VH-VL binders against q8ixk2r445to577. Designs and how they scored, part 104

Target 1, 133 residues: q8ixk2r445to577
Amino acid sequence: FFGMLQNKGLTDYCFDYNPPDENQIVGHQVILYLCHGMGQNQFFEYTSQKEIRYNTHQPEGCIAVEAGMDTLIMHLCEETAPENQKFILQEDGSLFHEQSKKCVQAARKESSDSFVPLLRDCTNSDHQKWFFK
Short names: E, the ipSAE of ESMFold2; O, the ipSAE of OpenDDE; V2, 0.75 times the mean of E and O plus 0.25 times the DockQ between their complexes.

## First folded at step 3 (VH-VL)

Design zb5 (framework fv_zigakibart)
Fold by ESMFold2-Fast, scan of step 3:
Structure zb5 (fold): chain C 133 residues (1-133), chain A 120 residues (1-120), chain B 107 residues (1-107)
Amino acid sequence: as target 1 above (133 residues)
Amino acid sequence: QVQLVQSGAEVKKPGASVKVSCKASGYTFTRYYMHWVRQAPGQGLEWMGYINPGSGKTKYNEKFKGKATMTSDTSASTAYMELSSLRSDDTAVYYCARPYSSGRWYFDLWGQGTTVTVSS
Amino acid sequence: DIVMTQSPSTLSASVGDRVTITCKASQSISSYVAWYQQKPGKAPKLLISDASSLESGVPSRFSGSGSGTEFTLTISSLQPDDFATYFCQQYHSYPYTFGQGTKLEIK
């Protein structure tokens, strides 16, 4: 799977990664932004290792969630995916983070008008349903 | 050197069409969206829309739907913006501009502008 | 559509002055705002992105600040080259919109 990772409930919002420096892709939070259908910073690849990869810039990045955190952060990809970088895209559209046993949900960023993907207890909410366009 | 070079000034009669070109050099043409921005005499900037040069997909500002048509030629690294059924209020400078990247639709690279004058 | 309103529309100043231009969005746009400088007969030039990030090659006397609905562009010590028209732009939501412009004139 590859493409723009769009939310079913928060219609018109896609995973988006805007690093401050195009040559420094790690350490920043993944956000949600209006889908434009053109790839670029919204183009992600779901791999056989259950990674969500961002390879528009060098080096390639992989989405991860640190222990005790609920935000999705860009990390460097590794030859063998570590557990904190593994997400299972379920048939119902849920994006399940294996290490934490939680699901990715579209949510409003605290004290702002921005939206971000966050780990939350798994529910049947459309805000936890994702698909590639 | 990264550049956008636009075609020269045009003077057209009402009812005619005009096609403005924007030739990209110094970067991979298909890896950046190309936007068009209009500036009427003595006025501010108005976003018209964008094209994905690799796919040909476009998005227009509702105000310019039916008036402007955006196309691209990948082999020539050139984007085009055509205005149809010209009227005097289409008189403006038209710019092509490249956004920094997806999700950051600010423009770090601009063409020099093409003046289109519509007069009888 | 998000409306971007600049204040003032015209500003008169002298070389060496500190000048501030304000841009107000009709709804919150986080930090998704850029500032441009335009001189007569020329294309706009990017000065600031993401509200406060100075573009490479732009003099350090230029700075940006703000978040949400109010943003400012400041020139700490005005130089002759700075007399121009300045525009803010939001890129939070389609359609992307610009302020009406602020013309900085010699006093």
Scores: ipSAE 0.006, ipTM 0.540, lowest interface PAE 10.5, mean pLDDT 86

Design zb6 (framework fv_zigakibart)
Fold by ESMFold2-Fast, scan of step 3:
Structure zb6 (fold): chain C 133 residues (1-133), chain A 120 residues (1-120), chain B 107 residues (1-107)
Amino acid sequence: as target 1 above (133 residues)
Amino acid sequence: QVQLVQSGAEVKKPGASVKVSCKASGYTFTRYAMHWVRQAPGQGLEWMGYINPGSGYTKYNEKFKGKATMTSDTSASTAYMELSSLRSDDTAVYYCARPYSSGRWYFDLWGQGTTVTVSS
Amino acid sequence: DIVMTQSPSTLSASVGDRVTITCKASQSISSYVAWYQQKPGKAPKLLISDASSLESGVPSRFSGSGSGTEFTLTISSLQPDDFATYFCQQYHSYPYTFGQGTKLEIK
């Protein structure tokens, strides 16, 4: 299904991907930004392979976490989702990254008022709860 | 009731265009892709493409590129599929269909179908 | 494009029979196969997804199996309501493709 992926704890913030160059869609960090309800750079697809896809450009982008990192970045999607691109959206709203055994949390970017999604140890915090809107 | 309701049968002459509608109800229209599948008389099913109603993004089967145009109206929860330059071999039943997930397209919900007949 | 080939194209059977329909993909598609039932004048109905997962509300006499390139749909004890055309579909690779269909007829 599709939608804006919104944080329960930071209710006004959604997953956001707005690369500066449409021809270089991959390699940049996914951020959190004020939800605007228009889709576009905040419109994502959650797939049966547990991928979070960004379908506004071709080729399609898939959110991934590189080994040893805690940031979510955009990679190219593959026919069969690699493990680093799989996120389990659980019934309680937790977004669980199986490969790392960590959860996606809304977190403040260092020394700023900006927010980003990061992998953190799983807690029952509302900052780790997500839903499609 | 989760439903897809399509517009009625159309009879067109060669060279005309036709626009088929598919109205969704019972679920959030912008959360699911809407796919289009056609079936010629006595033949199998042929995937035409899909539209993401929330973003407007479309993906077409190469065979239908330039022939079919998919659009949507989110305020009306309605998807549209327009065929241009109709030929007799466009005679078919056209279905709209919704997957549970757009990453892998198996269809759990179908419209009732719209018969388009092209004859002179 | 991945070609999906069903066999047989037509199958005659009696109520109570065990019937099997086969679907073969021209290349490996893992388990990304769905099966549909279609009755005359009606839209297709989803029966099985992910090769073997039974759709909610579908009778347990329907089952699916297979992986890679060969898949089967089995009806363990055919009922009158089951006389229809059956289609397999791959959703592994674009464009998504269907088999040509297998028509189950009364013997």
Scores: ipSAE 0.009, ipTM 0.550, lowest interface PAE 12.1, mean pLDDT 85

Design zc1 (framework fv_zigakibart)
Fold by ESMFold2-Fast, scan of step 3:
Structure zc1 (fold): chain C 133 residues (1-133), chain A 119 residues (1-119), chain B 107 residues (1-107)
Amino acid sequence: as target 1 above (133 residues)
Amino acid sequence: QVQLVQSGAEVKKPGASVKVSCKASGYTFTDYYMHWVRQAPGQGLEWMGYINPYSGNTKYNEKFKGKATMTSDTSASTAYMELSSLRSDDTAVYYCARSWDYGEWFDPWGQGTTVTVSS
Amino acid sequence: DIVMTQSPSTLSASVGDRVTITCKASQSISNYVAWYQQKPGKAPKLLISDASSLESGVPSRFSGSGSGTEFTLTISSLQPDDFATYFCQQYDSYPLTFGQGTKLEIK
């Protein structure tokens, strides 16, 4: 499936990737931002390899979480998805990161009104429920 | 089963320091904030601050800056709160409590540590 | 600081009654309110988060409502186990603040 990946709990917020410049597409943190409905930097593809792929710029990026970390970072996609880039989209809307055994959650940054997706212990919270628009 | 277990009751003299511990179990310690809340006898709840065990960053209620020091030991899944220069009005039950970073409601709470300051 | 004003400070009621406790914020806090129950000698227990989300294991007779500056906790049919002190808490901004509590006692 593909489209804008929206949070059920933070109903106005979507996955957003806006790298600082066009020559550094990978290596930066994925954020949550107000859904604008236009695709672009909020357009993601969920693939048969369980990747969350970003195709707005080239080279294509795939969301990953490095071992021991909880932040979602844009990495280069690989022909065969490595385990740190696999997210199982469950029927209830949770995004389960099997390598860490954790779920993607919409989170408010410390002392900030900014939001980011982070890995957290899995719960039934609407902040851990995602859907494509 | 998620649980927070605090150290036992303390009786201290004015001017002393006390350090209360809060041992977490049943979850990933670094995924949540750990807060400290006090309740003086017959009074309401007062938020003191939190520590983010992942980063070590702390946020204090202005009233407790320079008075309370929060630390954590990630390998032991234990948070600490030290009060310095104790006065009689520091007599209270001190609670640790867990929260998300996207919503600071508290679940679970530790059982509380009674600190009595008397001369 | 956001001031949370809770009312009434004491409420006398009978088993089976519908009771409502109100909490008013000094400024708009969206739905960033939690409610707790505290029994003598015990730590507070979370009942409701995000103004209206009932926590797992909390009886359905408890409900929360409100947005902006006025919030309510309702117990639809009071049970003996419900006589306790109730606190609201805002988490819109730091420092986090609590209401002063409502002591629910037997009429």
Scores: ipSAE 0.014, ipTM 0.589, lowest interface PAE 6.8, mean pLDDT 87

Design zc2 (framework fv_zigakibart)
Fold by ESMFold2-Fast, scan of step 3:
Order: C-alpha cells, then sequence, then structure tokens
Structure zc2 (fold): chain C 133 residues (1-133), chain A 119 residues (1-119), chain B 107 residues (1-107)
C-alpha cells in the first residue's frame, strides 16, 4: 500500500512529515496535518515487512517508537526492520505497534492546537483507525 | 462575536421538503465544520451529520442518508440542510452547530429552527 | 454506535448543594466527551470539552472528570441559574451520540 495515511476519526487529517532540513530526514516527530493530494510530506509506503516508509528522500526513513516512549519518530530504515519500526495495519483499521502492544491514535499535541499520532492502549476508537488514500 | 443565525419556523405537509439555513458570522467560515443536530419535542439530541465548508465534504448519520442533504455557500457564510419526503416524525427543532476539525464538540449553536409536519 | 447513558434521568436539588451527573459509554472513548446545558426553549450551551476542559465564560463551579467509559459533571455549589437539562456527548467515533439527558430540578 502507498499514499496518504488518513485517520477515520480525525477525518481530514493525514500522517505528515516535514523535517526542518530536507537533507536530514531523521530524528523528528511525525505529525498529523490537513490532508492534501499533493504527496511529498504526506506520501508513505506500508511495506510487506510492516514498515511505514517515508520515501521522499534518500536514504529512506522509517517510522519508529523508542522503548518507553509514545511518540512516532523518523529513523533510518534498516535492511532488516527492527521491532520498534513494525506496525501491523489490521483489518479493522487499527495500526498496532508490535513491540509495545499499543495502537497508534490521533491525539492533540500538548500545549498546542496541533495533532500527532501517539501510542495508546488499543480501543475500538475511530481515532485509532487508519486507511490509505 | 461568533454567531450562527438560523431561518424561521416552518410548517409543512407530509411529503414536502424543507430547507433550513444557518448564517455564520464573526469567524472564518471555512476553518470549521458545520454540524446539524435535531431534537424532537421533549426528546434528546440526535446528530444528523456535518459539512466541511472548505472542501464541501459531508458525513451523514446512516439514519439520514438519502433523507437529509447538507450544502454550504462560502461567499455567503451560510450552511443549508434540506430534509425531503417529510413525515410527522420529522417534527423537531433543527440546530446548526460549529465544531473544530480537531474536536467535534459544539460551540456555538444556532438558535434552532422549528419544523412542524402536519396534515 | 456508541451508546451514552446518563444517570440519574432526573435529579432534585437545592441551591448550595453539590450535585454530580454521570455518563457511561458503551465502549472506551478516552477523554472525547463534551457536556452541555440546555434551558427550556433554548439551544444547548457548551460547558466542558475533552472531559475536563472548562469552556471560557463558564462558572468555575462546573467541573468535569473521567476517562475511558465513566464520566462525571459536577456542580460544586448549585445556583438558581443551574436548573436545566444536561447532556453528555461523545466524539470518539461516528455517528456522534448524546446521552439521554439529566433534568436538574428544584427540590
Amino acid sequence: as target 1 above (133 residues)
Amino acid sequence: QVQLVQSGAEVKKPGASVKVSCKASGYTFTDYYMHWVRQAPGQGLEWMGYIRPYSGNTKYNEKFKGKATMTSDTSASTAYMELSSLRSDDTAVYYCARSYDYGEWFDPWGQGTTVTVSS
Amino acid sequence: DIVMTQSPSTLSASVGDRVTITCKASQSISNYVAWYQQKPGKAPKLLISDASSLESGVPSRFSGSGSGTEFTLTISSLQPDDFATYFCQQYDSYPLTFGQGTKLEIK
């Protein structure tokens, strides 16, 4: 699958990655932003290895969650995906992070009107349901 | 001062249609969702759907698909809700209400439009 | 659909009382709950969003709490203007749904 990864509950918002420096794509938090059809910052690939890849630049970035954290951060993709970079997109639209046993939820970022994907205990909430457009 | 002002009360016969308007002022109309909620006499609140004025995109409660049509006019900062094939059980007060696109709590609400369906 | 159940359906109280209204969701909805006050013949008015965030201009005697499936609206010291019907609303999942309402009336 590839395209814009959109939230069912936060209906007009998509995964978005806009690093401050286009030549340094790792180390920053993935955000949610109004969906647009213009690709680039919102274009992701879901791979057979259960990775969410940001293919706009080389080397390719892969979304990861560090142990004990709940934020989705861009890391470098590895030849063999590490466990912290594996997300199972389930039939019901849940995006399950294997290593933590938690689900990705659309959430308001602390102290701002911005939204970010965060790990939360899995529920049937529409804010935890995702699909590719 | 953010306000939503709705059109006046309507009395209709079964089988007719009715179109309720909701004029927004005091904010950027395209920055928010506009929802429609109805309340039958002495009853609770029932969400009908929303329109996103920025895009024209709509989402309906399944109960109202094919029954209600939501539209908006960005140049007039006005949202509309048309209800077709009216029946007596459509008698209710119809409210428009604004929400953020990042949280569907309603503030403000329009004053309400009473629609009475009687023979 | 997520069903929101309020208790009690009717509550009688006196000015100065501490009153609590509860709202229970049929499934976990995190903190995606709003509370409204409605007076006869008027549109509902937002009191609380995100389960506990007090809307600007709402008196501080109103407070909300809860997460998951159980939510509470509290009025710490009831005033004459507080006699009204109160509704909870979830915005976790579509369709958006409301509780059936709690009518707060003079004892």
Scores: ipSAE 0.034, ipTM 0.702, lowest interface PAE 5.0, mean pLDDT 88

Design zc3 (framework fv_zigakibart)
Fold by ESMFold2-Fast, scan of step 3:
Structure zc3 (fold): chain C 133 residues (1-133), chain A 119 residues (1-119), chain B 107 residues (1-107)
Amino acid sequence: as target 1 above (133 residues)
Amino acid sequence: QVQLVQSGAEVKKPGASVKVSCKASGYTFTDYYMHWVRQAPGQGLEWMGYINPRSGNTKYNEKFKGKATMTSDTSASTAYMELSSLRSDDTAVYYCARSYDYGEWFDPWGQGTTVTVSS
Amino acid sequence: DIVMTQSPSTLSASVGDRVTITCKASQSISNYVAWYQQKPGKAPKLLISDASSLESGVPSRFSGSGSGTEFTLTISSLQPDDFATYFCQQYDSYPLTFGQGTKLEIK
């Protein structure tokens, strides 16, 4: 699958990657932003290796979660995907991070009035359901 | 000051339609969702749906699909909710309420519009 | 749909009392709960969001707590202006749903 990765609960919000410095494309947090339907910073690819790839800039990035953290950050993609970069998109729309045994949830960022995807205990909440548009 | 002002009370006969307005002031109308909430005598609060004035996108509670239609006029900073084929059990107070795009809690609320359907 | 159940339906209390209203969700909703106060003939007023975040301008005697499936609204020292109906609301998933309300009345 590829396209804009949209939340079922926060119906107007999509995965978005907008690093503040173009010369440092990796290491920043993935956010949620109003879906604009234009691709660009909201265009992602879900691969057969269970990666979520960001293909709009070079080098290509892969979403990862650092051990002990709950935020999704952009890393460099590797020839063989490491475990922290693997997400299982389930039939019900949940996005399961096997290494942590948690699900990706749309959540409000604590220190701002913006939304971010975070790892949370898996529930049947619409805020944990994702689909490509 | 942030304020939502609704149109006045309506008395309608069964089978008629009614369109309730909600005029926003004191904030950027397109930056927030506008929700509609119904309160029938003895039944408490019931969410009907929302409209995103920026995109025009709507989301309805299944119970109100085919009964309620939500629209907005961004140039007038006004949201509308139309009820069709009125029945006596549509008698209620209808509220508009703002939610921010972060979290769907409601602040402020309009003062409410009483719709009475009586034969 | 997530069902929100409030208890008690009616609560009689005196000025100065500590009162607690509970709200139970039919499934886990994290902390995505808001509380409202409604006086007769008036629109509801937001008191608390995110289960425990007190809205600006709301008296500090109001507090909220809970996560998952059980939530509480507490008024530490009841004032005359607090006699009203209180509603909880979840915003974890659509459709958004409210509790049936708790009417707080003079003992």
Scores: ipSAE 0.014, ipTM 0.610, lowest interface PAE 7.7, mean pLDDT 87

Design zc4 (framework fv_zigakibart)
Fold by ESMFold2-Fast, scan of step 3:
Structure zc4 (fold): chain C 133 residues (1-133), chain A 119 residues (1-119), chain B 107 residues (1-107)
Amino acid sequence: as target 1 above (133 residues)
Amino acid sequence: QVQLVQSGAEVKKPGASVKVSCKASGYTFTDYYMHWVRQAPGQGLEWMGYINPYSGNTKYNEKFKGKATMTSDTSASTAYMELSSLRSDDTAVYYCARSYDYGEYFDYWGQGTTVTVSS
Amino acid sequence: DIVMTQSPSTLSASVGDRVTITCKASQSISNYVAWYQQKPGKAPKLLISDASSLESGVPSRFSGSGSGTEFTLTISSLQPDDFATYFCQQYDSYPLTFGQGTKLEIK
């Protein structure tokens, strides 16, 4: 699957990656932003290795969660996907992070009016349901 | 500062339509969802749906699909909710209420519009 | 649909009492619960969001707690102004749903 990764509960928001400049594409947090339908910084690919790839830059970025963290960070993709970069898109739309045993949830960032995807205990909440558009 | 002001009470015959307005002031109209909530006489609260004034996108409770139509006018900072083919069981107080797009709880409510359907 | 069930449906109490109202969700909703107060002829007023976050201007005698499926609204020392109907609401998933309400009346 590929396209804009949209939240079922937070219906107007999509995964979004807007790095500060093109020379530093990794190390920054993935955010949620209003879906614009243009691809670009909202265009992602779900791979057979269970990666969520950011394909608008080369080399490609892969979403990961660092040990002990709940935020999704952009890393460089590796030849063999490490466990912290594996997300299982389940039949019900949940996005299960294999290494942590947690699910990706749309959440408001504590200190601002912005939204971010975070790892949370898995529930049947629409805020944990995702689909490619 | 923040106010939601609704149109006045309406008395309608069965089969008619009614359009309720909700005028927002004191904040940026496009930064919040506008929801509609119904309360029949002596009953609890029932969510009808929302409109996102920024995009024009709507989401309806299945019970009200085909019955209610939500629209908004960004230049007037006004949301509208129209009920068609009125029946006696549409008699209720209709509220508009605003929420964030994540965190759909209602910090400000309109005063309510009573719609009475009688022959 | 997520069903929100409040208990009790009616509660009689005296000024100065500690009052607790419970709200139970038919499935886990994390902390996505709000509480409202409604007085006769008026629109509801938000008291608490995110299960336990007290809204600005709401007296500190009101508090909320809970997560998952069981939530409570507590009034630590009931005042005359607090006699009203109280509603819980979930915003975990659509459609948004309210509890049936708890009417708090004078003993």
Scores: ipSAE 0.014, ipTM 0.614, lowest interface PAE 7.7, mean pLDDT 87

## First folded at step 5 (VH-VL)

Design De1 (framework fv_recaticimab; at its last look DockQ between E and O 0.60; V2 from the best seeds 0.00; counts 0 for: pae E 5.0 > 2)
Fold by ESMFold2, look of step 5:
Structure De1 (fold): chain C 133 residues (1-133), chain A 119 residues (1-119), chain B 112 residues (1-112)
Amino acid sequence: as target 1 above (133 residues)
Amino acid sequence: QVQLVQSGAEVKKPGASVKVSCKASGYTFTDYFMHWVRQAPGQGLEWMGYINPDTGYTKYHQNFKDRVTMTRDTSISTAYMELSRLRSDDTAVYYCARVKHYGSGFDPWGQGTTVTVSS
Amino acid sequence: DIVMSQSPSSLSASVGDRVTITCKSSQSLLYTSNQKDYLAWYQQKPGKSPKLLIYWASTRESGVPDRFSGSGSGTDFTLTISSLQPEDFATYYCQQYFSYPTFGQGTKLEIK
């Protein structure tokens, strides 16, 4: 799949990545922003290696969760996908992080009016349901 | 096998534009970024920019961003680089080069296109 | 820009010699999360396009003779040709791909 990765429960919000230095994409958090499709910040690819790739830039970025964390951050993609970069997009729309055994949920950022994807215990909430469009 | 074949040599006047083509074969064109690199006579290699052929997204080096346009036609697996407002110091061999997957080095390179800018 | 500095700029050597070309980057090319150095080496013969020799600082590309080896990490890198052959006289470039690519200025290897 290739496109904008949208949340079912938080309607019209998509994965968005806008690093402060466009030439250095590593280490910043993925956010949720109104789906607009402009500026290429919202285009991701779900690969056969179960990666969520941000290949608007070179080197390509892949979404990862570091051990013990719950935030989705940008790493560089690797030829063999590391375990912390593997997500299963299930048929019910849940996005399961294999290494942590948790699901991606749309959440309000603490002390903020902004939204981010975070790992949480898997539920049937529409805030844990995602699809490409 | 994997191959990049570029368009032929060009002679241009200052102020003109040139458009170089790079036809890919032997691999899935949209799976790999395409970069453009030039080399003036007797000089080193100078990176110009890249295109993601899947999305059409481009990034240009600051030295070229006002004058270069990189495009592609996925139906014929061809990338293009157009350089406008040519100057005599744009005389160079222009290469397309595929990024080896996962952001490793360039492989393969096209054979190069000589662009000569003179009166 | 990440600046890449090669030395020497030119070299004269004989068939059978061991040659060493160095490359220094203005910042570390080591990505700590995967422990890889984002550094490549190329060979270019007159009138020809560059040919990839080494990537990830030390990994030989398929078909590259084992007399070519890459070493180093962080900011300091070395290409070694262990026993120079007649076909090895060329210009050699290092290149970083930690961010958008930049190249060293080249090292011209000539027959003595």
Scores: ipSAE 0.228, ipTM 0.761, lowest interface PAE 5.0, mean pLDDT 90
Fold by OpenDDE, look of step 5:
Structure De1 (fold): chain C 133 residues (1-133), chain A 119 residues (1-119), chain B 112 residues (1-112)
Amino acid sequence: as target 1 above (133 residues)
Amino acid sequence: QVQLVQSGAEVKKPGASVKVSCKASGYTFTDYFMHWVRQAPGQGLEWMGYINPDTGYTKYHQNFKDRVTMTRDTSISTAYMELSRLRSDDTAVYYCARVKHYGSGFDPWGQGTTVTVSS
Amino acid sequence: DIVMSQSPSSLSASVGDRVTITCKSSQSLLYTSNQKDYLAWYQQKPGKSPKLLIYWASTRESGVPDRFSGSGSGTDFTLTISSLQPEDFATYYCQQYFSYPTFGQGTKLEIK
């Protein structure tokens, strides 16, 4: 699967990554933004290694969750996907992070009008449902 | 064996276009990004851009954005690089080169395609 | 773009000599998560395609003789040929792939 990764509950919002420096794409937080399908910042791929790749940049970026965190941060992809980069996009649309055993949920960013994907306890909320478009 | 075989030498007039092909074999074409690098006579290596053969997504160096088009035909495991509005300083050997995941270098390289731009 | 600077641009040496080529990057090529430096070395002979020698700054590609070694980390890297052989006279390039690829200007190794 590849393309825009769109949330079901937060209608018309997609994974979005726009690093401030194209010479260093790692270390920044993935956000949610209105789906527009333009440029490279909303193109992602779900791979056979269970990675969510930012597959428009090289070196390739892979979404990771750092220890003790609930935010999605961009790391570099590796030959063998590390545990903190493994996600399961399930049949019901839930996006499950294997290491934390939590689900990715569209949420409002603290003290902001913007939105971000965050790890939360898995529920049946449509805000935890995702699909590629 | 993994190899990249490029099309033959080209001679073009200024203002024309050239399209170089790069046929991959010995591996799954769509699993590896394909880069293009050129080398003017007696000069160093210059990165032009890459294509993801799986999705068709391309990234070009800004020096070529308006003139280069990279495409692929997955049915024959072939990548293409087209350069338009040719000028004399585009005379160079053009290489395709494979890379899977960053952490290793380009391998293999095509044998190179000589493009000569002359009036 | 990350700028790669090689030194020297050219070098004359004799068979059996120890040869050192240096490459400097305008920013660190070290990825802290895996502690790898995204730096490669290539050898190119006249009329031939570049050949990968070293990747991750110090890992020798399969089939590359032991006399070739890469060292360094961060912004300073070195390619060393411990005992130069006749077939080693060529042009050598460093390349970073921490970001969009860029190459050093090359080092031409000639016979003295």
Scores: ipSAE 0.429, ipTM 0.843, lowest interface PAE 1.3, mean pLDDT 93
Fold by ESMFold2-Fast, scan of step 7:
Structure De1 (fold): chain C 133 residues (1-133), chain A 119 residues (1-119), chain B 112 residues (1-112)
Amino acid sequence: as target 1 above (133 residues)
Amino acid sequence: QVQLVQSGAEVKKPGASVKVSCKASGYTFTDYFMHWVRQAPGQGLEWMGYINPDTGYTKYHQNFKDRVTMTRDTSISTAYMELSRLRSDDTAVYYCARVKHYGSGFDPWGQGTTVTVSS
Amino acid sequence: DIVMSQSPSSLSASVGDRVTITCKSSQSLLYTSNQKDYLAWYQQKPGKSPKLLIYWASTRESGVPDRFSGSGSGTDFTLTISSLQPEDFATYYCQQYFSYPTFGQGTKLEIK
């Protein structure tokens, strides 16, 4: 799958990565932003290695969750995907992070009108359901 | 100017630990991964691992993961590499290096820290 | 780990010579989506840190003289110095960044 990764419950919002320096795509948090159909910062690839790749800049970034954290951050992709970069996109639209056994949920960022994807205990909430468009 | 400045040379006994610092300036410290690479006398370059200065996440090469700890202090834009249970064959120059443009090679490099392990 | 093999391990040359150093990877460094080879070349002088010369197999770093060029794709790469200068006597390393970084063993370029 390749496209905008959209939330079923927060229907107007998509995965978005807009690093402060366009020449350095590594180390910042992935956010959710209004889906706009001009996908430079909103286009991701779900790979056979269960990676979510950010292909807008070279080399590709891969979304990861660091140990003990619940935020999704951009790392460099690796030849063999490490466990912290593997997400299982399930038939019901859940995005399951196998290493932590948690699901990616659309959530409001503390004290702001911004939204971010966070790891949370898996539920059947539409805020944990994702699809490529 | 973008620059990495490392701590001075160290002489250690076998079994001791050494902690090398790498102070960054001229760029946003949290925007770039910091890698550590060593070079034994007359030998080639050996990658040890990296730290994400934003989150503190580390990835170590299998050869070092039981002895190395990489940390950072964002308030002073400084990365650290600590190697424990030193052996004579850990004698090397230790470098920190920033990942340049989308990971396209290392630039800049620190000037290196010579660590000598001897009786 | 991706294994990088350089040849030769050492090379004697004279000022003005054309020098070629080769680097082979144990697997392809070409990413098909962007058509980039994840390979860099470094120069290291005694007592100094490595200096980035070339990245993406053939892109020269800013400030690097045009006598340095990189070529190749996939598993086979070359660094060429078209007309050797006195300041070019150094050790050269290739490095892959397709996965966790690994370096070739180095090629020492010595004066004849």
Scores: ipSAE 0.007, ipTM 0.549, lowest interface PAE 12.5, mean pLDDT 85
ESMFold2 (binder alone), look of step 5: mean pLDDT 93; pTM 0.944

